# VH-VL binders against Probable D-xylose utilization operon transcriptional repressor (gntR), part 9

Target 1, 226 residues: Probable D-xylose utilization operon transcriptional repressor (gntR), of Paenarthrobacter nicotinovorans (Arthrobacter nicotinovorans) (q8gal4)
Amino acid sequence: MDATSKRLTRTTVASQVRDFIVMEIAQGRLPLGAPVREMEIAAQLGTSQTPVREAFRELAALGLLESRIHVGTRVRQLAEKDLVEAVPIRSALEGIAGRLAANNYHKHAEEVRGSFEAMKEVAEGGDRRVFAAASTTFHRSVVRAAENASLLRAWNALGIEVMTILAMASSDIPLDDAAESHRPIVDALEAGDPELAEHALTHHVAAYLPATAHSNGGVDAAVQAS
Below, E stands for the ipSAE of ESMFold2; O stands for the ipSAE of OpenDDE; V2 stands for 0.75 times the mean of E and O plus 0.25 times the DockQ between their complexes.

## First folded at step 1 (VH-VL)

Design pA (framework fv_pozelimab)
Fold by ESMFold2-Fast, scan of step 1:
Structure pA (fold): chain C 226 residues (1-226), chain A 120 residues (1-120), chain B 107 residues (1-107)
Amino acid sequence: as target 1 above (226 residues)
Amino acid sequence: QVQLQESGPGLVKPSETLSLTCTVSGGSISSYYWTWIRQPPGKGLEWIGYIYYSGSTNYNPSLKSRATISVDTSKNQFSLKLSSVTAADTAVYYCARDRGYLWFGELDYWGQGTLVTVSS
Amino acid sequence: AIQMTQSPSSLSASVGDRVTITCRASQGIRNDLGWYQQKPGKAPKLLIYAASSLQSGVPSRFAGRGSGTDFTLTISSLQPEDFATYYCLQDYNYPLTFGQGTKVEIK
């Protein structure tokens, strides 16, 4: 058939360049806010600038890189304000999702359990970028299990995967510990305990607040603050 | 690899203030809760309190009137001061990282402990 | 404050034995319970979190069970390096409270 009719997935040089850059960001070797130059990446990978330019355009569209006229391209850095605003919303949405998902869990058990096991398997490989994607898939599976389309749309609007990639890049957390930290969420859902599931998800997500937010999981931090 | 190390005087006189510092290496002090635990000779573990790296604290009610925990993010250190000490405060003092709600709040890295004896 | 009570306070065992330690909370703590191992002269080491989840690097012979108020730690086949004192810790509410400890000694 016509080339445009073929939807076969191919590993291209541009795709490999994209994956390399994402991995460098997730592993902290390309620091948040650092400049990234097409020529340097091309030289490092032994390729031409064409596939690197294509990768840069795709990563900018995903929100991992940003380009500014006469300044160049850099690894995107989320403002503290953005995280302080988004994390409490995510925590509330995922808490609601956990509560609802506990009541529907048997309909979605394979997806939730499968995504948790996949996250554990990915953690063994040590790739923080792949882990960020797996972690996002797990959280999305819980939101889907809530069987509330409005909730899923609101959750998707927060750009969770990009935030997770950027968080992994700034963290030294062992991936196996990060993966296993999700087990209490799965256990609460398996038990069909909506109150416990809401609590588990709310506190798990609230811990993603930047340290500068003076938070230890929401209300408790505010009560204990001087 | 995150490592914690306690430092401070091993002997404190009754009625004085016990002062200990914990130095964190191999990782950032940011985004974690940092805690002090003590263990009197031959007895069990007692939680003293925590500090979130931003300065928020919580203390065991039994020690709240005497305990102060502080943090210095520029030095990657946090410290414990315990005022008006008595022989009952003789213990091995540990600093530890509390990983907080992200990992359901467990103490995953500990210092080696430092023995503080309260005696004239 | 939530009181944590361990049973027994001490036990004697031989290498290869199955050892079970119990921890009871004075009120419901869901699964907010950790188990710690302390060898003489050393700092405690996290073995199990969330009542049943094995900490990275900890041998699979250690297993935790329970929820609410009753919890157990089982060592399926005791090894020489397992002779130690074991503590449970509730992290459901502040202040954090430990059990009094269970000393596992050579028979």
Scores: ipSAE 0.000, ipTM 0.410, lowest interface PAE 17.0, mean pLDDT 82

Design pA6 (from pA with heavy chain D98G R99K G100Y Y101L L102T W103H F104Y G105W E106Y L107F Y109L; framework fv_pozelimab)
Fold by ESMFold2-Fast, scan of step 1:
Structure pA6 (fold): chain C 226 residues (1-226), chain A 120 residues (1-120), chain B 107 residues (1-107)
Amino acid sequence: as target 1 above (226 residues)
Amino acid sequence: QVQLQESGPGLVKPSETLSLTCTVSGGSISSYYWTWIRQPPGKGLEWIGYIYYSGSTNYNPSLKSRATISVDTSKNQFSLKLSSVTAADTAVYYCARGKYLTHYWYFDLWGQGTLVTVSS
Amino acid sequence: AIQMTQSPSSLSASVGDRVTITCRASQGIRNDLGWYQQKPGKAPKLLIYAASSLQSGVPSRFAGRGSGTDFTLTISSLQPEDFATYYCLQDYNYPLTFGQGTKVEIK
């Protein structure tokens, strides 16, 4: 009560290895589907295999790496099928969130607009990993504004940040454009229009469908995404 | 094929309210940003504003105090009312279908336009 | 509001000519720019969005380029049906604003 104190969290070597791998994946330098070897990463970073092995286990648990006994470790490759299946679910949940959030927006405006502005600022720096985190924070702020605990739990279970990292790695879209694509969501929420907000969220998320799915795959499967 | 058609009086007296309706045929009005754009004779294009079918509007600040856009989903129509008109409001008025996907605004479908002359 | 300035205001050209129209924004607008074609007595028609993306059904002789403040529309081989007025539109910020237009006239 008398004085506030702040605890600093120490980063471990394993945490630094994890952050390095995530950055390499997000920037496209470590390609999707590529084999990743503990020994090579350890040599690259001038460290022992123990913290690298620990980082690999953490990234496999998060779904960025895939590890199998006697097969080895690879950067996870999202198949077109994975996005065709996941995007409509995310679109539906975020559409519901937008509709509900429009009614509560004045209570959450600072968080939502703040996260949007942070995302635009991060985009100027060009770091796709940091952008993926900022984008995820923005979408979570909208879901939180819905004031529906079950919806937030369901949304958190989708692994949105991992999917965003992998999508950024496979995309050449300028980050400024990616950030600005969220403007209609903020505008709709500011207007307090539930139907416009639902539309803005569903169509924004639907735009994450792969170009091949838009061109010649899953039109019928994706039709219910809006 | 979706089509847009403007209708309303071609002559309006100064100080009165200009009233136009756009009829959407061949498709539902329950999506998109239904937009009004005008063009004074021999001049360029000016964006007036839009309405989303749920009733949300956005207006050019230069016209916001005088412009009202409304939608009637049962008739598949949206309308523009512009109050306190002057000779400067003489223009061809277009209705258009606005798309906003990602961060791009574009108008892919337009009505034929209707000339409104403000004169005594 | 963002001001859009087109150059030239008019030009004369012959069928088969390469025509270039420029549009300048008073501030940076990234690639948030569209091009519209308007024939006398007709409504405008979308040609290009996102500075360089060709609208479906628009002939490939039309091409858009540019980013930031300077944009160009090129017609590689002018056809009789291309004699029209061309407008750029910035969609970066509200209100949406059009350029003053460039009239392409027969020589």
Scores: ipSAE 0.006, ipTM 0.502, lowest interface PAE 11.2, mean pLDDT 85

Design pB (framework fv_pozelimab)
Fold by ESMFold2-Fast, scan of step 1:
Structure pB (fold): chain C 226 residues (1-226), chain A 120 residues (1-120), chain B 107 residues (1-107)
Amino acid sequence: as target 1 above (226 residues)
Amino acid sequence: QVQLQESGPGLVKPSETLSLTCTVSGGSISDYYWTWIRQPPGKGLEWIGYIYYSGSTNYNPSLKSRATISVDTSKNQFSLKLSSVTAADTAVYYCAREGYDYDEWYFDLWGQGTLVTVSS
Amino acid sequence: AIQMTQSPSSLSASVGDRVTITCRASQGIDNYLGWYQQKPGKAPKLLIYAASSLQSGVPSRFAGRGSGTDFTLTISSLQPEDFATYYCLQDYNYPYTFGQGTKVEIK
């Protein structure tokens, strides 16, 4: 056996640092937009800066951290512009997915219902990072049930899991309520009603937009209310 | 140009709490770490602690039980309180900004310093 | 805490001299070292960060070298305004720690 290949399957210090930072972000202990210092993380975890730098590079590649010259490394803060641009696209794609999935639900009921129940179960545990993963798995199961390869490719390109982690970190909604908010989606799919399913997905995803988001091309809460 | 100015009483009695404020002018307090450093007369520099504008703090372990740093973003100010002072706390107190470049932190902007004497 | 020791504690020099100050860390700090200049009655001023990077606006006669545990600050041709106390600072681990200072005095 190749000793190098064997070592690659072991948890590295860098991967432990990465997991720690992700958990701190998801639990709100490392706030969105906050600077993240290599030296501070190294001191907290009793390690050198080298594995911390490796972890930072990986997290930047994942889009959880961002680095800029003279500004340093920060926990990514979803700018209003990012949400105004991405959420309408996600809403449209998932609305289409819901409509198509309603016609195929009988073939995918186990996967969709199973992912919903898993999301409910992890919500009881209070871990926002685990919840973000479970929520992403649920939405992906609905998109998969649409049986449209182009739609799945487009949805996969949006980086939904990172957006969900950042949204959960910035939200004070109880996880039980967050999980339960998905029930209308499951109910619409179970009923086999394409229009209801499209509406349920579209409405659910649109709720990720900030109430006060305003731009010349984006959502205006006052205009939407009228 | 961004400037820092310390303010507070120059004389504090033993066992009381010293309280200092740093006012940031010419720029925003947001998006920076802000620090307090002291220097007893004729001696070297000692780092006290920092605060990020969101409220996150870290302190020198030698002072952690007595030191509290706070920030008021609406007034563009941050403050130091040091409780149970003794003559050993007599020093010039500086506020400073932590800058950043190439994954390296440094103090790139300092106030002029304010002398605090602990005496009865 | 990481102990920072400077050598010498003081030195006497004349204008035009090459001055070298050494700073030693009690453990490896890679290049996480800064140099600060303090004139009497004034706040410290950043000269060098990351062991060797010259701060904007600082004269090119100042140069920093070193890595790990041993660092030097060199002033290639001492000017009248350079008579001051110089401090090294490690920012590798908390708490941040300064050297005891090196006073550069007129000979």
Scores: ipSAE 0.006, ipTM 0.479, lowest interface PAE 11.4, mean pLDDT 84

Design pB2 (framework fv_pozelimab; at its last look DockQ between E and O 0.03; V2 from the best seeds 0.00; counts 0 for: pae E 21.2 > 2, placed apart)
Fold by OpenDDE, look of step 2:
Structure pB2 (fold): chain C 226 residues (1-226), chain A 121 residues (1-121), chain B 107 residues (1-107)
Amino acid sequence: as target 1 above (226 residues)
Amino acid sequence: QVQLQESGPGLVKPSETLSLTCTVSGGSISDYYWTWIRQPPGKGLEWIGYIYYSGSTNYNPSLKSRATISVDTSKNQFSLKLSSVTAADTAVYYCARDDYYGSESYYFDYWGQGTLVTVSS
Amino acid sequence: AIQMTQSPSSLSASVGDRVTITCRASQGIDNYLGWYQQKPGKAPKLLIYAASSLQSGVPSRFAGRGSGTDFTLTISSLQPEDFATYYCLQDYNYPYTFGQGTKVEIK
């Protein structure tokens, strides 16, 4: 395998490891404060240490994991807080993206529509992790349609993939319903209505908040302000 | 084939913000941890932090309150800002790529040539 | 942060000599250790990764050994181009930390 092939493989495996760990945390199999051992994860998933380390790096950067001297790597006890705080920001950013994208939609219609259809198809498979990835792809297509590089960077910095996995894992919504819940966004964009698009995206993001996020009142305030 | 090049002012006044940019050529900013490292004159190396291509960052706790790393994928660049600088921040600053292959880490396999930043009034 | 103690701080050697540099970690770091070579006015160059793996393009006279807390870099036969400062680096945990360096000087 050439260097390029190895690179792509590592990225894919690392992402899968990341998603696995996030799901374990979201579903309580890795409780807050629990140790996470690199070799154990590697063994469970049948991977080498390198992809697991990559995943650990990313998750540490996102604040889900922490490493301490003589303690090792653990799930952060405050990880939920950081993610909850990011939800209103995501809502705002995607709202802005929707407004901007509505004006540029004709250039990006194929990508947005395609990702929406792909998400619907994936929903039929019943895998929440795969669905989360498809959902992220859809939302990314909308943000790209805004044609604002600063917006995209800010959006990416929030760790949307992780947020989406957490949201899907904490929700009992059927995946087909979850997929269909995106239709108002597509409709608004196709209509070329910036206000409607902003509203659809803001409310959509708010609706997928983890149950734990609702308890802190911060999300409700953000939704009411939108 | 990948090349990194640091750019920015070589002189910064105390209490101001040090700002550097690393331009990557011969490859895209993707699937790697892009890192800043510094070396005071005649001294050892200090890891500052990294940014993943997705935008996630991690910093040395010693500099976390002052350091900000950002990435611009459209320009194939990533940057370092260090606020409230003092003479202790005088150093050669390196940008580097953190990578790995197979089951083993390659650490920092590509480096810029480094740029000296002097903090002086 | 994990402390890396490198020894010696400096050494003098002749061409053809066997040179050994040691690095000790304040805690177990498994095999997450790299060795770098730095020449004056140049950026560090990766020599060894994962404690014992030789980086591509690095001469076979360089060898890394060790695991856990104790590591060694060996140059089997010192060449003129090998006079430089060498650093160990741990990437077991954040923040990454370097040894203080070993300067290999000509005798």
Scores: ipSAE 0.006, ipTM 0.488, lowest interface PAE 10.2, mean pLDDT 86
Fold by ESMFold2, look of step 2:
Structure pB2 (fold): chain C 226 residues (1-226), chain A 121 residues (1-121), chain B 107 residues (1-107)
Amino acid sequence: as target 1 above (226 residues)
Amino acid sequence: QVQLQESGPGLVKPSETLSLTCTVSGGSISDYYWTWIRQPPGKGLEWIGYIYYSGSTNYNPSLKSRATISVDTSKNQFSLKLSSVTAADTAVYYCARDDYYGSESYYFDYWGQGTLVTVSS
Amino acid sequence: AIQMTQSPSSLSASVGDRVTITCRASQGIDNYLGWYQQKPGKAPKLLIYAASSLQSGVPSRFAGRGSGTDFTLTISSLQPEDFATYYCLQDYNYPYTFGQGTKVEIK
């Protein structure tokens, strides 16, 4: 196995602080608009302020945190409509990525297959944050397989991990079912069929829309209907 | 050690459906791609298609309209149905495992013994 | 579909000979090529994967080379058990396709 596939399980302290903050937001323990203080996060996690500062900078670049002079750092207010607005864009970008990736799949098969299998393994653990991170890694591997730097840059700008975490936090769908819902994407890519891959990704991403547009009940109905 | 074994009728009438089952022993059907391949007598090999254990399939375009591959994880088995058969479908049918993980290989690492299916009135 | 053309279709050789079998793809397939050995009445057996990697338990007299479109299987010193038909297979893209086979016969 090459080093790329093993790195799916390795994390840094700063990335773990980032993931913690995102999960606290998704679970409602850090409300939108709430102040977030470096020393308090560092104390809570038993770490120094350095990785916390790095996490704050990463989350501010993603638009999840906002920092103002003399006001401090707080959770950005994300409205339900902000997520609804982003889903169609994500759906279009990932659809294009699937179409392009179908032509390149064998060059990226280990990364895509590996991230899918890692997501299935994580589903057994029942931790929705860990699952959302694994799901984001899978989708990123598909976008990388498109071999289009402009597309990857646009995709990265959407804050996909945050979007995924918020969607998962709004749902009680079993993680095993959520993981398996990604299989049509892998199968379409392995078929080398650009149209099928585009449809699989567009359909999968569009299923987030009821969760991001509504309270929890809408996600369950939409996923079960598909 | 993983073993695959094909089973099913050795004789099928024209226009009917050929139905074969592959039983996997000494290993789990989970997390692998499972493939059917056939070989007409005295001729080369033709890939028919695969199924992933959760139900996702892909088929050779030449057979797509007639072939159906399915899996039964509770029995550790997967199956092939080929409809509307003709004499041209007479072949030895093999089931095989595709080692997706690449732990030993990227290709078909385990094969069944093969079963001859003859299409004749 | 990607066509795989093997050469020769058959050859006659003696024990101890060096034999070389060629497989050409109709488009570039990087290293996504396997070599299989099939004896009469038996299923194929994997010899080489990823163009050049020797499968576990396969004798080192088997060697695979090539990338892109042109690939070879070489048997450095033919043994009695090596008389068989050999197939290449690409899994670069759908559908997976085999070469037509090369029969290695006793001279």
Scores: ipSAE 0.000, ipTM 0.392, lowest interface PAE 21.2, mean pLDDT 81
Fold by ESMFold2-Fast, scan of step 1:
Structure pB2 (fold): chain C 226 residues (1-226), chain A 121 residues (1-121), chain B 107 residues (1-107)
Amino acid sequence: as target 1 above (226 residues)
Amino acid sequence: QVQLQESGPGLVKPSETLSLTCTVSGGSISDYYWTWIRQPPGKGLEWIGYIYYSGSTNYNPSLKSRATISVDTSKNQFSLKLSSVTAADTAVYYCARDDYYGSESYYFDYWGQGTLVTVSS
Amino acid sequence: AIQMTQSPSSLSASVGDRVTITCRASQGIDNYLGWYQQKPGKAPKLLIYAASSLQSGVPSRFAGRGSGTDFTLTISSLQPEDFATYYCLQDYNYPYTFGQGTKVEIK
């Protein structure tokens, strides 16, 4: 076996390790803030340390795990500060996306409606990790409908799927209710009203802000939190 | 400070099971990996396996079919059983604590004094 | 399994000498390497972890360097208590594997 074949084999196992950890976190079996040990995961999955280290590095880069000297690796606990900083930016970007997408909706209606229906279907299965992916796909479909490459690049840089996974892991919201909360966005886009679509998206995303940040004024709280 | 002490029979007959216990004092067995390492006379060190205090184990493939490591958190002890022993298993057996730095590098920071096990009739 | 090869197998040195021991891995192990000192009849003692991090209580004359496949342990001014066998250990992948050891003897 040459070096290329060996690397592909390692990558495949690392991907499986990553998926396992993501699923454990999404289902609440690995609580937010809990320690995660490379050697324990390796032993549980019957694999070597190499793919586990690779998976941990990838998950840390994605912001799902955090590693600290002498404390070890832990499941990231999404701080109120992180949401106060990220949600206003996401709200602004998705609001712009909604406004632009309303004008282009006839070109993208099948993708947007399809991703919404897919999100509803996966909600029935109860898998929060799969739901987080479906929800992210739906929001991305709206951003794509805006037909603005710079906006899509900026949105992709926010790590929306990781934030959604962490939110799902810390939430008891029924998945069917979570899916259905997106219907006003689809309705606004279908109406082809840019102002209504912008409002639907900004309002929907703003609901992800913690109650304390809402009472403190959102963006002002984010500036002060720095 | 953390102190480890091996105990068990110094002489084991061929084909029998070698059984050793490591007692941890001066610190909790919880939240650490614990390992067994052996050294045949005049030779180098060979890693046998580890156990996490919750019970998860991993073994050197060369010994996996014969080695079993267990932990007893109530006694602050962990143990090694090695079945079907031969003269090749004659060695000094060490227990050690397996710690890590920033989840990237593992090291053995505390060791028992070692116990010599001779396999002979 | 990752094979660790030390060089030299033994060396003779005098107090005050600078001693360098080399460890080579059969594949890249990044910085997942430790150095251990073993005196006759005693258990090994951790000197260095993560290739270059000095363990608390270990004298500053000990230094580790390297990454990937080539690593060195240097003793800048050999002391009488430093005559021992030194082992490298890779923790990049299991099974953990030790080098065969380098014996540092008095001239």
Scores: ipSAE 0.015, ipTM 0.552, lowest interface PAE 8.3, mean pLDDT 85
ESMFold2 (binder alone), look of step 2: mean pLDDT 91; pTM 0.926

Design pB5 (framework fv_pozelimab)
Fold by ESMFold2-Fast, scan of step 1:
Structure pB5 (fold): chain C 226 residues (1-226), chain A 121 residues (1-121), chain B 107 residues (1-107)
Amino acid sequence: as target 1 above (226 residues)
Amino acid sequence: QVQLQESGPGLVKPSETLSLTCTVSGGSISDYYWTWIRQPPGKGLEWIGYIYYSGSTNYNPSLKSRATISVDTSKNQFSLKLSSVTAADTAVYYCARDVEYTSDYFYFDYWGQGTLVTVSS
Amino acid sequence: AIQMTQSPSSLSASVGDRVTITCRASQGIDNYLGWYQQKPGKAPKLLIYAASSLQSGVPSRFAGRGSGTDFTLTISSLQPEDFATYYCLQDYNYPYTFGQGTKVEIK
């Protein structure tokens, strides 16, 4: 194998290492705040340290792992502060998306409904990582239905899948309840009512705020752990 | 203080399996990585492999097909088997303690005194 | 595998001398480097890990510096017990690889 083939193979191994760590975190086998050792992961997966170190750096950049100068590498703990900062931004962006998507729903109905059904299906299987991905896919389908490229780029920049993975790992919320909580969004979009859709999305996202936090922008929402 | 002691035959015939045991005293084998390192006469050091006390191993690719490291926590021992030996495997073999699970660096803080293994007919 | 090259291969020094040994990695290894001392007929002894961290019980006359590809071990005032062979070891990637060694001999 030439140098290019070896590099691609190494990159693929690093991706496999990333997927493994993500799965361990999502399923709770690698607890939030737990130390993560490059050599132990390398030994467990039968690989060299280089792709593991590469995967660690990528996961740190994504916010799943954090490295501290004197503490080493740990699984990031999702702090209340993180949710208080991110949720209002996500709520505002998804509210705009819902309003715009309601006007275009006839063009995107199959994608949105399909992603909702897929989310319900994976919830029955109990795999929290797969659910986090399905939930992210559903929200992205609504943002895509808004037909606004700038909005989609801004939404993609928020790291929503990573936040969802960390939230799922820290919670024992039944996945079927989590999936079903999205039904009002689908109903509002099918009604073709922009105001109702904006409200459904802002209310749904705001519910991810911790119970101790105040709702922003006057949104009245029951607080739920993500 | 932690002490490590290698034991095994000092002479092995070509094509046979070299078997060495490291006995750990003064501390528990748990929560640490343990390693084997060798040094051919008049040459430098070569890392062979490690084992975590739970059984997870990693090997130098040059030796992976022939080397097996195992651990016996009830005896506070870990062992090296190296199959199909040749004259090139003649060396002083050291066992050593690698770091705790939580360390981000690998370094060997306690070593056995070493045992010379000669491969000859 | 990462190749570690030490310089010089040997040197002659007197008690009280300042001795510097260099170790070069064939690729960047950040600060994942240790230094070991080996006396004739004895097992190696850890002196320094993480390029510059002095192991407990090791005299302060030993100092490690460097990062990336270039590293040095300095003995500020050589003592009689310091005549030995010194090895660097990279722990950045498997397999761990040692330098070929630097022998410090009495003049």
Scores: ipSAE 0.000, ipTM 0.444, lowest interface PAE 15.9, mean pLDDT 83

